VHH binders against Mitochondrial Rho GTPase 3 (MIRO3). Designs and how they scored, part 3

Target 1, 175 residues: Mitochondrial Rho GTPase 3 (MIRO3), of Arabidopsis thaliana (Mouse-ear cress) (q9ma88r425to599)
Amino acid sequence: RKVVQCFVFGPKNAGKSALLNQFIGRSYDDDSNNNNGSTDEHYAVNMVKEPGVISDTDKTLVLKEVRIKDDGFMLSKEALAACDVAIFIYDSSDEYSWNRAVDMLAEVATIAKDSGYVFPCLMVAAKTDLDPFPVAIQESTRVTQDIGIDAPIPISSKLGDVSNLFRKILTAAEN

## First folded at step 1 (VHH)

Design B9 (framework vhh_7mjh_2)
Fold by ESMFold2-Fast, scan of step 1:
Structure B9 (fold): chain B 175 residues (1-175), chain A 118 residues (1-118)
Amino acid sequence: as target 1 above (175 residues)
Amino acid sequence: EVQLVESGGGLVQPGGSLRLSCAASGFTFSKYAMSWVRQAPGKGLEWIGRIYTSGSTSYNPSLKSLVTISRDNSKNTLYLQMNSLRAEDTATYYCATYRGWSTYMDVWGQGTTVTVSS
């Protein structure tokens, strides 16, 4: 598939904006100067090329940040019709960030099931340059295995370590 | 430390209605999804439904027309409204959530008993 729509979920301060900025080639330290209104959706679009592949097989990956209000989000089931893969980002050093991200995944999965939509869901552990919260690795592995999803994918926007995530998104979308 | 206390159970006539409450303490209630589960005498656990932090709900299809789950984060309280009760709804009703940061239903209350009988 030439175009992959990836919906990006996660609590405030989980690293969503940093990931989107990294994806489009902006530095982690770059100030986002988009004066287009605080209610606008944030899209990041890039072409992902695999080493040794001819340019006519280039894939377009679109990361769409889903705006989250304080304790939830109003996600239209019509909006989910465009979703090819959903990722749920959490701050790996914050247990509340983890709880909130898993809660969001459960809610999105319920809406998708009720609407007849099927797409893969991936957990993303952000800020892996920070110390993890207590028992984080043991419990995140247990939880993701029990709910039938892949183990969380680690990233660090500060260290520039995000390339493995993009490949996993594209692979999941092909399933 | 983490506590869930159910209340509101009792004897109800068939066709009646009842509202159960679950008081939560020892954790940030507003940040966790909450569930209701029941167990009839001599039977296994039966999941009733769940309410997410957003306020969205998901129900057991066999019970959907009979129950409504709601929450009041200002009171740290979870509710289960039951209507058109039948003898087969006689059970101990539990509220449940996850312990600390866990997403599984590791934390259960002591339960409140509902008996539907004439």
Scores: ipSAE 0.005, ipTM 0.197, lowest interface PAE 11.2, mean pLDDT 71

Design C1 (framework vhh_8emy_2)
Fold by ESMFold2-Fast, scan of step 1:
Structure C1 (fold): chain B 175 residues (1-175), chain A 121 residues (1-121)
Amino acid sequence: as target 1 above (175 residues)
Amino acid sequence: QVQLQESGGGLVQPGSSLRLSCAASGFTFSDYAMHWVRQAPGKGPEWVSSISGSGGSTNYATSVKGRFSISRDNPSKTLYLQMNSLRPEDSAVYYCAKDWYDSSGYEFDYRGQGTQVTVSS
């Protein structure tokens, strides 16, 4: 059975918890986004079917929110070795959120390069039910092209528009 | 103990240039992204620019893009902000900030008094 490990990065209030809750079929509630109570880790597991393929080619997709903290939650070299695909989520209505997500991608890409690990990196534009600011559309296209990655993948947890993201994750991660 | 010491501010006329410096100590400088944040009189903090730990990635607020350049010298543990074509709107106290990751994303750590930049004719 094939398992795809997808590491989820993003700044505060970018929609990480909303995406994870949507993936496991839980109710969306953005008012409590990034409030994880007393739990140490946040991840979700589901089996994803690929349209047009037979059932024995189904894959298990794991979304794991990455917690990086000076006190015992730093991303280890060993943890990064388990990454099949990394996604970087930002609030599409917030310029700061975009810039922080790009910086996170650059840091993860640098750590991966220095450690000899290779995996695809994808930008994810969350909260697309909100209007993006105009400058961000042109800026995001230029930056993703400069970095050498695909254009950001739009999602909206409130509208349930997340299935396209799962398909793109599976196609980015070789099976 | 994280310590950040900003310098290089001053009073300049519109169209002038300044280079700000931030001397860092108390942590492994090259392991952390660094940021410039400014605060104008009576306003909240505004993010200006960021640079990754390796220096391989830089980002800028739209209001300063094309005019400001962020850079770092990891051996000397110094962060820089080159500010060109300064405008009155750039007048603020400039702080450098150390980044760290947590379960909710990035956190900023400001430690100094900052360096005052005043752009006035």
Scores: ipSAE 0.000, ipTM 0.180, lowest interface PAE 12.2, mean pLDDT 69

Design C10 (framework vhh_rezetamig_d1)
Fold by ESMFold2-Fast, scan of step 1:
Structure C10 (fold): chain B 175 residues (1-175), chain A 119 residues (1-119)
Amino acid sequence: as target 1 above (175 residues)
Amino acid sequence: QLQLQESGPGLVKPSETLSLTCTVSGGSISSSDYYWGWIRQPPGKGLEWIGHIYHSGSTYYNPSLENRVTISVDTSKNQFSLKLSSVTAADTAVYYCATEWGSDYFDYRGQGTLVTVSS
C-alpha cells in the first residue's frame, strides 16, 4: 500500500489540531512547488519516507480527525474499513484527558472487533513539555499492558518534537 | 442550549440509598463525547466530584466514595442517574449533574437539588 490512513482520536484540547498543523509543515520531498502537503479542519496529508531503502519506500500519510459520535451518528463500520492505524491523543498533564482517550480506544477497538477489521492502535502522550499527572507512568503502563498495545508515544508540538510519531505510525501500518 | 435537570427525593433516611436522575434536553447523550457526571456541595463547603460516566458505560468514581456510588446511563431516555448507598448526615448536600467534569473544569451543570439525610 502506498497511502496510509491514520484515524486521529482524542478529547477536546488534547492537541489534535496542533498535531495536524505541525504535520503539514514536514515533508521528505525536495520539490520546490510548495504544494506537497495539504490540510483542512479535520485532516492533513503529507509524504513520509520510510527508513532503510531510499527508492520506492515513500508513503503518503493521511492524518484524519474522526469523531466516534457526530450528531447522533456513531462511527460506521464502513468508515472504519478505511483505517490503517488509529491513534488516540491525550494531554499528558491531565488525567481526565487520559481517561477519555482510553475510553475512546476501547470503543473503537470494540467496533473494529465486531466488524472484523484489524488495525494497530497507538496511544499518543501530547504536551510532554508539561508535568505529567500523578501516577501517569504507572497508570499508562498498566493500561497499555492490559489491552496489549505499546506504551504511549510522547510528543510536544510546543517543542517541535513530533516526527518520531509519524515514523512509528508507518511502522505499525506495515505490520 | 444544552440543559440538565436533577430529580429525586429531597429527604433520605440514614442507611438508605439515595437515587437521583438527570434529564438532558437540548442535546443527546449518545451524540456527544461528553462525560456525564455528578458533583455535590455540602452546606458551607466546596464542590466535591462524585463520579462520571461515558455513554458506553465506562465509569470513574471519587475513590473516597467508590464503594457506595453507582452511576448509570439510559441513552434511550436521554438520562443518567446516581445511586449512593448507606447514606449518613455527611451526605447532606446540593447535588448537581454536569458534563465534562474534570480536575479543573466542567462545561455545564444543572441548577442543583438539595438532599437532606435525616430521620
Scores: ipSAE 0.005, ipTM 0.246, lowest interface PAE 10.8, mean pLDDT 74

Design C2 (framework vhh_8fcz_2)
Fold by ESMFold2-Fast, scan of step 1:
Order: structure tokens, then sequence, then C-alpha cells
Structure C2 (fold): chain B 175 residues (1-175), chain A 121 residues (1-121)
């Protein structure tokens, strides 16, 4: 069985815990950035079946929420060796959340390059009941093109949006 | 748009007390952990204290624990630092900083000019 490790980065209240809850099939009908609990590390594991796989090989996708708290820097350069795909989630209604996610992507990409690690980076726009921040589409399109990554992937509390994200993560891991 | 305005600094004698205030605007205040950081003359930034978005959890640098208390008022969008038993080594410009929560090495997003605390006889 192939295992794909996806590291989930994003500023506080960007929807990381909500994404992990949706991934394991928990009922979560509010897509606000209401993160549950204050644990340092949170994992979600599920089997993702890809249609058309002739070898009949199931894939396991692991979402690992990256959280760094207290007075120490906990994420080591060596920890990134386990990363197959990095996603950077932000609150689509908050321009500052977007800016923080971009800064995190730049930092992680720099560490990966410095250490010789290669993995795809994806931006994820969490849907809220609030409108997008002004010029959000123009800014996100410009920045992702400038960085050389795909446009942000939108998600909502609906399972269909999250399934599309999982498919994109698996595709990125293979290419 | 994000603004943090510090106040309450001044000249105080060793053993004295001061209360610093930080007025926040331009973001959802209760969603962010808030911190106090300081810069002593000729030195780099030093983290002092942090408080969770809810106000339920606080943390302190070893050098100030037991002497300083961090509090917040989410309705007023204020964070405070109550300082007691001040020492000459506490002399610094104090900044209020918004914390990303998860990425302390890149955080301390502070927009304010700071407030000067001088502890001297």
Amino acid sequence: as target 1 above (175 residues)
Amino acid sequence: QVQLVESGGGLVQPGGSLRLSCAASGFTFSSYDMNWVRQPPGKGLEWVSGISGSGDYTTYADSVEGRFTIIRDNDKKMVYLQMTSLKTEDTAVYYCARDYGDYLWESFDYEGQGTQVTVSS
C-alpha cells in the first residue's frame, strides 16, 4: 500500500482542524475557522481509492496538522523529509490569513530547497460564510503564478469540495 | 489596516510597577494569541509573555514569571501587561505583537511604535 504524507500548514484559525475533521468524515456543518482543542499535533488518516487503478492498489492519505506553540521552534528541517505534499490553508475572507499562508509557503520552500527535499506545494482557500477579501481572485492568481504553483484550491464544509482536494493532493504526489 | 498601539510606559524606580496597554484594530482580535515582546537598548527582541485568544491560557518568559501578568479584554480589543517588582534589566521598548499561533519563528506581527520602559533610580 502506498502512503502519501501531506503536511497541513496555515495560520491559526485558517481551518486546519475543520479540514482534518471533514477528511475523516466527521459531521461539520460550519466552515468557520473554529478549531477544536489545543493539542500540539493532529493527524487524520483515510483510505483514498483512485478510479482506474489497474493494479488494484489502495492509497492511504495522511493529513498532519503542523502546529508550533510555546517558546520553541518545533518543526525541524529533518521533519520535512517525511513530507510528500505540503498544503497551505488560509481563510479566504481574510487578506492577512492569505499573506501569512504565503509567508509560510516561502519559508517551507526555502527550507526544503536548502535541505535538498522536493515536494509539491498547494494553496487551499477555506470557504467561510463571509465574502472573499477585496481583489482576492486577482491577488491569489498573481501570487501563485509568480511563485509557479497552481491557483488556490477552494474548499467548503461540503464533502465534494474536500474530495476534489484529496484527488489533487494524490495527483501532485505522483507528479 | 492591522494596527497595534502601545501605551503606559515611563520612568520607574526598581521595585516599582507599571501597566502597559495595547489597543488592537483591523483584525478579529479574539481569534489571535497576543504577545508582549521587548527590545533592551543595543540588543535584539526578547519575548516576554503570551495569552491565548480566549484569555484562558498564559505563558511567561522565565525572567518575568511571577512578576508580570498578561490579561486581555476581547470586548475592548485590548491586551495589558501588569508589571510588578521591576528591575533595571527590564528597561526596554515594549511591543504588543499579534501571534500567528502556529509559527512563532515568523510571527510577532507588530505594527506599533512601542512604549519605552525605563527602570532606574
Scores: ipSAE 0.000, ipTM 0.119, lowest interface PAE 12.2, mean pLDDT 71

Design C3 (framework vhh_7qbe_3)
Fold by ESMFold2-Fast, scan of step 1:
Structure C3 (fold): chain B 175 residues (1-175), chain A 121 residues (1-121)
Amino acid sequence: as target 1 above (175 residues)
Amino acid sequence: QLQLVESGGGLVQAGGSLRLSCTASGFDYAMGWFRQGPGKEREFVASISSSGDSTYYADSVKGRFTISRDNAKNTLYLQMNSLKSEDTAVYYCAAEYWGLTSYSENDYDYWGKGTRVTVSS
């Protein structure tokens, strides 16, 4: 059994809460069990079977949402040591959401480099059921080519999109 | 705690220029300018990354306003040229904790009390 730690970054209203709620189900979406709501991190856990393999090995994927606040705690070398994959989620209809997610990726990559950590980074385009912002395809192509990462992974409110994202996260962690 | 103090506001004639300053007790932040005109909601004006390499502007001020920073002096600037009566507002300096540029006031963690700019037609 392998445990994969995925850090989830993105601006407000990008769809982070919706992603976590779709992944973990109601037992973890109980606000009363978040014992003060003042943490900068939220966790979701599920068991995923790998399709197409005879051994049918269960894996645990942990999604950890990272939030920016006036106080709380900052990302540090110690915090990033637990990261196996980082995803950066943005609202595909909002150019400002895209710009902020790209800036977050650049800053996290800088912190990781300064700390000597290396982990895969994935862009996630949320709300793909809405029209994309102007030049979205041109910008995403340019940025992903320049950084050397895969094209943004689209998700919507459809369950099939979310399962594809989880599969890609698990695959990235193994490479 | 981080303290932000704006200065440089005042009365200026349409077509004129004015430079606003914002001094901070610390400066390892992305910074921005927001404004609120009479009877209007607060709106984004410009933002700049912690290094100064990335800048963003609202469409209404592009080509007229320039945001810049002097990290050695812990000071943010907004150079306002070709001022219009529509630029009349209280201008607020804001800092973003992570050093990430943003158009949303909700992403900024520290705010000054504002400096008033009045543009006479």
Scores: ipSAE 0.005, ipTM 0.133, lowest interface PAE 15.7, mean pLDDT 72

Design C4 (framework vhh_7mjh_2)
Fold by ESMFold2-Fast, scan of step 1:
Structure C4 (fold): chain B 175 residues (1-175), chain A 120 residues (1-120)
Amino acid sequence: as target 1 above (175 residues)
Amino acid sequence: EVQLVESGGGLVQPGGSLRLSCAASGFTFSDYDMSWVRQAPGKGLEWIGRIYSGGDTSYNPSLKSLVTISRDNSKNTLYLQMNSLRAEDTATYYCARELYDFWSGSTDYWGQGTTVTVSS
């Protein structure tokens, strides 16, 4: 697939806006201005180099932030069919952020299963420039193994370290 | 397989006009609202406007006087007409299929984009 649709889930303050801004080349400081925005959904699009190739096989990656509204979030059959990869972002220093992200992954996986759709789900550990919450490594390892997904992918928008995530998204979309 | 393929981008001089096309396949084009969005280098996505399945249009107020969106359901094609182009209109332009759900204006599929460069 030349266009990859990645749905971005995560609790407030997990770093979703910072990730989207980093993806389109904005500085970390620019992220704070977007927090004042009044929109139902954020999105970002860019051309991403396909792993191991230089030119014509570059893919377009679309990151769409999914926001929880008063009625929850709605994943229509069309949205589920369009989803190539779902990522669930949490603040690696905040255990409550981790718990909420895990709950969101479980809910989305249930909705997809009930609707007959399957797509890869990835956990993303944001703000890795901060100290992790107590027992974070043990907790994340056990939970991701129990769910049957890969260990969380670390990123830091503050340090500009997000390129590995985009490669992993593209790789997951191929399966 | 849902596909959206933009075309018509290129180099244009300031003050010029350009029409972009988006060829849709893999779904019943006439049933969907369609939109155009753009991304200038180093900036976020900017919504240009949408055309509803019924033919009505809605535009970003900042761009309303400069653009026109239309569609030809018999050809499964979406169009963006742009007039009085300025250097700040340099961007990658994407067509997108709108999702019919609780989020008005949500999109569920995007084309690969076509680049428009406005310079002399």
Scores: ipSAE 0.000, ipTM 0.164, lowest interface PAE 18.0, mean pLDDT 72

Design C5 (framework vhh_rezetamig_d1)
Fold by ESMFold2-Fast, scan of step 1:
Order: C-alpha cells, then structure tokens, then sequence
Structure C5 (fold): chain B 175 residues (1-175), chain A 123 residues (1-123)
C-alpha cells in the first residue's frame, strides 16, 4: 500500500520515453504510438512485487517525467513536495547529455534544500549498449563523488535490463 | 516569435521521393532542449507522427514509415528536412513541420508547428 513517487529528469534524447514505456510493460517500438493522451506531465504506474515475498504485498511505483517547457525547469516548491526519489537520466555516449543531466541535478538539489525537502537523487546512465563518450567513466565517478551521491546506475532500455534500477529506486525511497 | 515554414512540391508522382524542408525563424534549432520533426494529416483523418530529429543528428521514426523516411538537420541554415521514398496515393496529406517535446503521443507535445503544406500523390 505504499506509493513511491519517482520524478524523472533528463535532457532530450536521454532515453526517458523509452524507460517510461518499458516501465508500463510496452516495447521500445511502441514509443511511436500516438493514441496516448498526456499533459505537461508524463507518468506510468506499476505494481512492484518484492522478490521472495510469500504474501501478495505490492508497492506502487510512480515514474513521473518532469518536462522542460522552455530552457528552464517548470518546478516550484509545491511541485517538489510529492517527490520521494529523483532520477536524472543521461545518454552515456553523449557528453552534452551528461553535462545537462548534472546541471539539472544541481538545480533540483538547490530547490529542494531551499524548500526544506529531502529526497535522494540518483544518476542513471542510459544507452549502455553504445560506446561511452571519452573519459565518461572517469568524469561520472569524479562528479558523483564530489556531490556526494552514488555512482550512476547503468541501464539499456533497448535490452530491457531495468530491474536493478527499480530496486535501487525503492531502496533509496526507504532510506 | 518562433515560426516554422514548410517548403516543397504540392504534387509528387507515385514511386518518387517526396522532399520537404522546414525553415525555422525567431529561434535556433541548435539551442534549447527540443526535437524538430514532421507530422502529417491525411484528408479526413487524425495526425500521424512521421519522425523527429535532435540537433545532434539523432533520429526517431514511426515504425510504419521507417524504411522510407529520412530526416536531416542543417544547423548552419537553421533548417531540417524530410525525405519520404516510394510514395503512393496513401501518402497524400497535409504535411507539417513541428517543434516537439521528447514524447510524441500527446497533443500537448506539439509546441509549435508550421501552417502545413498539401502534398498530393498523383500521376
């Protein structure tokens, strides 16, 4: 009966839509279906069952994509009140994507501190089936250590390995 | 302020390649965090997403059209273009260029679009 609200940030082309569609049980190719309505917010709801649990105990995980309407964030103090975990997705092959995701994390962390809200922030390295940009591992390790967060969580939306990400989101929300 | 304008032929023969260009004014394709793409509306039907491109050159195509579609971007001219090969009468539609949020599938994702250009496929 616990609802975990995960806010999803990341630059264009980072893989956010592919991740959201995989989360709701859709294939990557289904991203092209234009019959789904939405507003400034795109989100998916799934019931996550803990491995090895005998009872039918489910947690509701909500992934809510935060859209950029212009060149800035559309976030207010009130909007962040519902956030349990923030994830910042970047294309691991694109240095621009990495830099933009880091900037987004810094902005969200600042707003949270100024508003008195506390929630974990996680970096997510998408498209790990592609070659990383030069010195990507070195840069991501340095930056995450400097800001005091965990190393980026690798995923490949096309290859479907996202179970570790969802487990880490749920764990972060509990801590 | 930001304006998009389509240009290209109004008539294309079956089996030929349709070529359209979108000129962006009042803003830059290489700035901001947007996709640039093409959508079409066949007579009496709803909008169909064709594909979109990020200024880096990364492209995303409608699976139903992907074997016939090429979208390219020229940031120096502030333009992006559509090529649709092997056209048939079913490709007759009003074609729009558009600025898009990452997710296509929502009417709210179409931030700005051009006035549209009618393309008729006929011999």
Amino acid sequence: as target 1 above (175 residues)
Amino acid sequence: QLQLQESGPGLVKPSETLSLTCTVSGGSISSGDYYWGWIRQPPGKGLEWIGHIYYSGDTYYNPSLENRVTISVDTSKNQFSLKLSSVTAADTAVYYCARLDEYWGSSDAFDIRGQGTLVTVSS
Scores: ipSAE 0.000, ipTM 0.171, lowest interface PAE 13.0, mean pLDDT 72

Design C6 (framework vhh_8fcz_2)
Fold by ESMFold2-Fast, scan of step 1:
Structure C6 (fold): chain B 175 residues (1-175), chain A 119 residues (1-119)
Amino acid sequence: as target 1 above (175 residues)
Amino acid sequence: QVQLVESGGGLVQPGGSLRLSCAASGFTFDDYAMNWVRQPPGKGLEWVSGISWSSGSITYADSVEGRFTIIRDNDKKMVYLQMTSLKTEDTAVYYCAKDIEYSSGLDYEGQGTQVTVSS
């Protein structure tokens, strides 16, 4: 089975831990015993089947939280080499959370490019059960188009609505 | 399990020098950046220096730049902090840390090594 390493970035209180907790035990198809994740290392593991593909393309998806220090961080070559997909999660009701997540995406993308690594980047709008910040739709549309990525993927851990994110991660990892 | 064992601290006079060592185990040392952080008496944690996996990128806190040198030996799985021109303000417990966490600070497992700069 192929393993997909998804690195999870985002500012404090964006919902990273809630996402990892909701991912534990989730599956699109039959799971192995290895679908039980762990939050000890701030990651979750599950076995998923790629949409529209037969069993020989079944994948183990790993969500791993990555932390960045405010005054900069030393990024290991292993961190960059192991990343198949990066997601940047923000609180959809908080404009500061959105701005910080965009800054993180720009920082990580620059470091990856400078290191010769290529992986897709996705924005994730968390806490969609809350009201969005003013002008959120127009702002997110403008920025994602300017960067050349897909519109933010909405999730709500409180409402259990996270399934579309996993499919998007698998699709991005393939492309 | 990540294990980091610091050593080399001690009592030194102002203007003196010390070399701290950190022995790493439980992870692929050559693939991770390493950091030194310190905690002065009665204060919070302060980041001191960082070095990338290849030694190609090195940075220092303003308070120690020009006085401290961070070194790594990938063959021995060691990180060192060469300290010169020590000041009383450098008195702290020094920790070796892997992976700095943005929202919660430090990720370290070691007991630290005490550095006291005093007459």
Scores: ipSAE 0.000, ipTM 0.115, lowest interface PAE 18.1, mean pLDDT 69

Design C7 (framework vhh_8emy_2)
Fold by ESMFold2-Fast, scan of step 1:
Structure C7 (fold): chain B 175 residues (1-175), chain A 123 residues (1-123)
Amino acid sequence: as target 1 above (175 residues)
Amino acid sequence: QVQLQESGGGLVQPGSSLRLSCAASGFTFSSYEMHWVRQAPGKGPEWVSSISSSGDTINYATSVKGRFSISRDNPSKTLYLQMNSLRPEDSAVYYCATEGYFDSSDYYGMDVRGQGTQVTVSS
């Protein structure tokens, strides 16, 4: 697969905009806005080079931000047919952010199952430069084990640390 | 100063062909991957196609695969999009970019956004 469509879910202020800005410009940006009722799409596109592979084997990665409305996401079930991998980003210092991201993952997984779609789901812990909320490490490990997904992938847009996230997205899309 | 100038759009009938061009200046064109993205009236932006710096790796959105062909001429610093079997749903403003970020009907290219070229497919 040479093109990977990654849908980016997460509650308001989880760091979605900062992640997309890092992907295209490698610039820090912690300003995350909620455009309630907007039909406009937010997405970032770039070619990703694989380490140790010849220069002409680049893959195209599309990060599509899913809009939030009334604390729910705005996305038709038909739109999920284009999803190759879904990530659910949360603010690692905020318990509400974690709970909302888990709820979104459960909702998306249910819609995918009901529609016959199959794609990997990854949890992404943003703002790891901040202290995590109480029980965050124990809670996240137990929940991800229970629902059969990988442990959350840490990133920090403020520190410029997005180590391994884009590589893990591409790897997940292949398997 | 990075500059991207799109051209080649127009009004055509369904089933027709058009070739879009993007003239690049202000940077080493041959060192950057390039993309075509489009925005239709009343719709959000859509990535259409990408091509590596050498031209050897090419990718297409499912909606245009088999009908559109991206190419580049590094000596002339020009990116092309050959559009065949055009459909009404291909009507949009087409933009070229090194990398793309669309927000509220605007797009982000490397440093400077081009003005785009309008393609209208109707009878």
Scores: ipSAE 0.000, ipTM 0.358, lowest interface PAE 10.9, mean pLDDT 73

Design C8 (framework vhh_7mjh_2)
Fold by ESMFold2-Fast, scan of step 1:
Structure C8 (fold): chain B 175 residues (1-175), chain A 121 residues (1-121)
Amino acid sequence: as target 1 above (175 residues)
Amino acid sequence: EVQLVESGGGLVQPGGSLRLSCAASGFTVSDNYMSWVRQAPGKGLEWIGRIYSGGSTSYNPSLKSLVTISRDNSKNTLYLQMNSLRAEDTATYYCAREGWDYDTSGPFDYWGQGTTVTVSS
């Protein structure tokens, strides 16, 4: 049984905390990046079934929230070596959130390439229960294609629709 | 083969109501996220709302009080109910399956042909 380390990036209020809480089956309304007033790293660990026709296998997935301070990541180059999959979550109703997530992906991809690390990067469109900004639908698809990654994966923690993301993470880690 | 067919468009007077249908074949609508999108003449695409695989709905806030999305799983059909129609609601209305595949327009992998709605006296 494989253990997959997924690093979770995204700007403030993108839904990182809500995603981690949904992943462990805990219900929360607060999308805040400040959990319990702590400065410690947030981790969520659970078993996820891999979709399969003949044999479904359970894998252990670890979601690690990467904390961001002002304009910099709270990450060392050495810490990035542990990453199997990076996801970049944004508020699908907020253009600023999208732009920040794209910038983060570009920075992390550059550091990984420069360090010789290889891991897939996925964009995650959170809060799809809200209206996406008017041009986001066409632009997000074009931008992800230009970067060479899959189109954004939609989720809504408020509506409980997040299972597709976890399966996609496991699939990306496998390839 | 996957196919989406919209119907129910036509001429409607300002303040009127209209219900559009989208008949799906080749897949099950309740297994997918489904959206309604419109395009006014000479304008870009505007998202109206979606229904999730679990049955919950979300809407464009500017349209939320005017529209309702529903589905009938037994008929594998999606619906868009529109009320208090205005001249600015004149557009071609599309039913679309959300696949979030960059090989399609936006996050959609399949579209219908569209049905036209004209709001005019």
Scores: ipSAE 0.000, ipTM 0.155, lowest interface PAE 16.4, mean pLDDT 71

Design C9 (framework vhh_7qbe_3)
Fold by ESMFold2-Fast, scan of step 1:
Structure C9 (fold): chain B 175 residues (1-175), chain A 120 residues (1-120)
Amino acid sequence: as target 1 above (175 residues)
Amino acid sequence: QLQLVESGGGLVQAGGSLRLSCTASGSTYAMGWFRQGPGKEREFVASITWSGDSTYYADSVKGRFTISRDNAKNTLYLQMNSLKSEDTAVYYCAADLYSEYDLPSEYDYWGKGTRVTVSS
């Protein structure tokens, strides 16, 4: 209701950090990494107005970056109970990134189903300023139709084109 | 499949120096060093971005270790000075093909390690 918890999944270098920085108004920065290694979950919090509604109170959107190692999921069943919307971000120019994001969505969907949790899942095609990988449109259409989700939402943090995503997240959370 | 091969490990006296190398079978983006000592968990040592413009170090090695890379040779280096017995560990090379926005600690490729023993 007043606070929307959006879990951000995606393979490494899909643009998760850039998206979180854009959401809180920070500039694009290739070297924004920490001075020491960290596997901690990152949060970005901001208040956004509901699209098409003028009100005195903005909704709070929380983007929680979930980082997954090659050895599999580190997310508990209890953690998914807090999820209002899950987004799966991939580098639109990289087939490996796409395959990893699809695998993450499948595993999250399986855990949610087994646990009785229900939340919308959205695919996010990042770095749309780059050329897409071969057959990207055909693959994304096939996969999203097969699993019953909407077509991927395009963004580019480098070009500052991310506003449509936040609107869609809020809409999905409100049904 | 990308392969990483470490070299340069060995036995060295406390206060001495060693240079570790890690050669990748192909081009990489971000690279770093991790280590695992006897009875300890694997810990971060140092990392470097593709350009070499940014380097990161664990507090325990700052001022003693220097990370560098030679992109033309697909090789990562770790210059270790003023070695202590606590630096005794297996040192692992880690690499990433797409590291532009994520933290250096999230690497996809790992070598099998090279052993460093620091004696009294």
Scores: ipSAE 0.000, ipTM 0.117, lowest interface PAE 13.7, mean pLDDT 71

Design D1 (framework vhh_7mjh_2)
Fold by ESMFold2-Fast, scan of step 1:
Structure D1 (fold): chain B 175 residues (1-175), chain A 120 residues (1-120)
Amino acid sequence: as target 1 above (175 residues)
Amino acid sequence: EVQLVESGGGLVQPGGSLRLSCAASGFTFSSYAMSWVRQAPGKGLEWIGRIYSGGSTSYNPSLKSLVTISRDNSKNTLYLQMNSLRAEDTATYYCARWGKYYSSGSLDYWGQGTTVTVSS
């Protein structure tokens, strides 16, 4: 039984809440201790099975949304200690969303390095049903190569294509 | 040996403009994102912005209207153009390389810095 803590970062309107809602639907308990009042914490928990594999095992994936202020973001070093995988979600049609998500990744990577933590970071391209911003594919490829991470993983809430993302998160946590 | 050498700092009047240069050597400059960072006397480090290998840029929102970062990969040189300089822009300006995530996660090599003083 493997529990994977995935921290979800991204600018406002990038699709973080939509991803969490798509993963589990609505929180089954609005009065949970993980979401009491004005907290910036949101959780989604599900059991994931790999299809068609004899050695298939139930895995628990926890998605924890980390919120930011418009003028910056704050993350405690203690909170980061629980992170097994970080994902950075951006609106693939919005260059500002992309730039801000990259900025967040740089900040999180810096805090992790300063604290001696090591965990994989993944970029997630949301709203791929919309037209991409100019040079988006070339730009995202160059940036991810520049910082040494994998190319962005596309998802679309309209198309329901998020299973590949969840599988990649679980695989990254194993490595 | 990775080397980054800043130049172009000096005294400038309020409202003036200045362009800093950073000469890179010892690595494939065209394969790395580069950043500018500054430190005012007695203050912490403040990130100015970065430029990716392909030339796209990302800036600190508080500085975006005042600065432009560019690069010339054929000359292995990074530039910072600053306009409408204010006394609060007085700082040591550093050129830095963005390291690969698994090796550094962020800035891994820094220049010695060049000092900009905004005063009349």
Scores: ipSAE 0.006, ipTM 0.284, lowest interface PAE 9.8, mean pLDDT 74

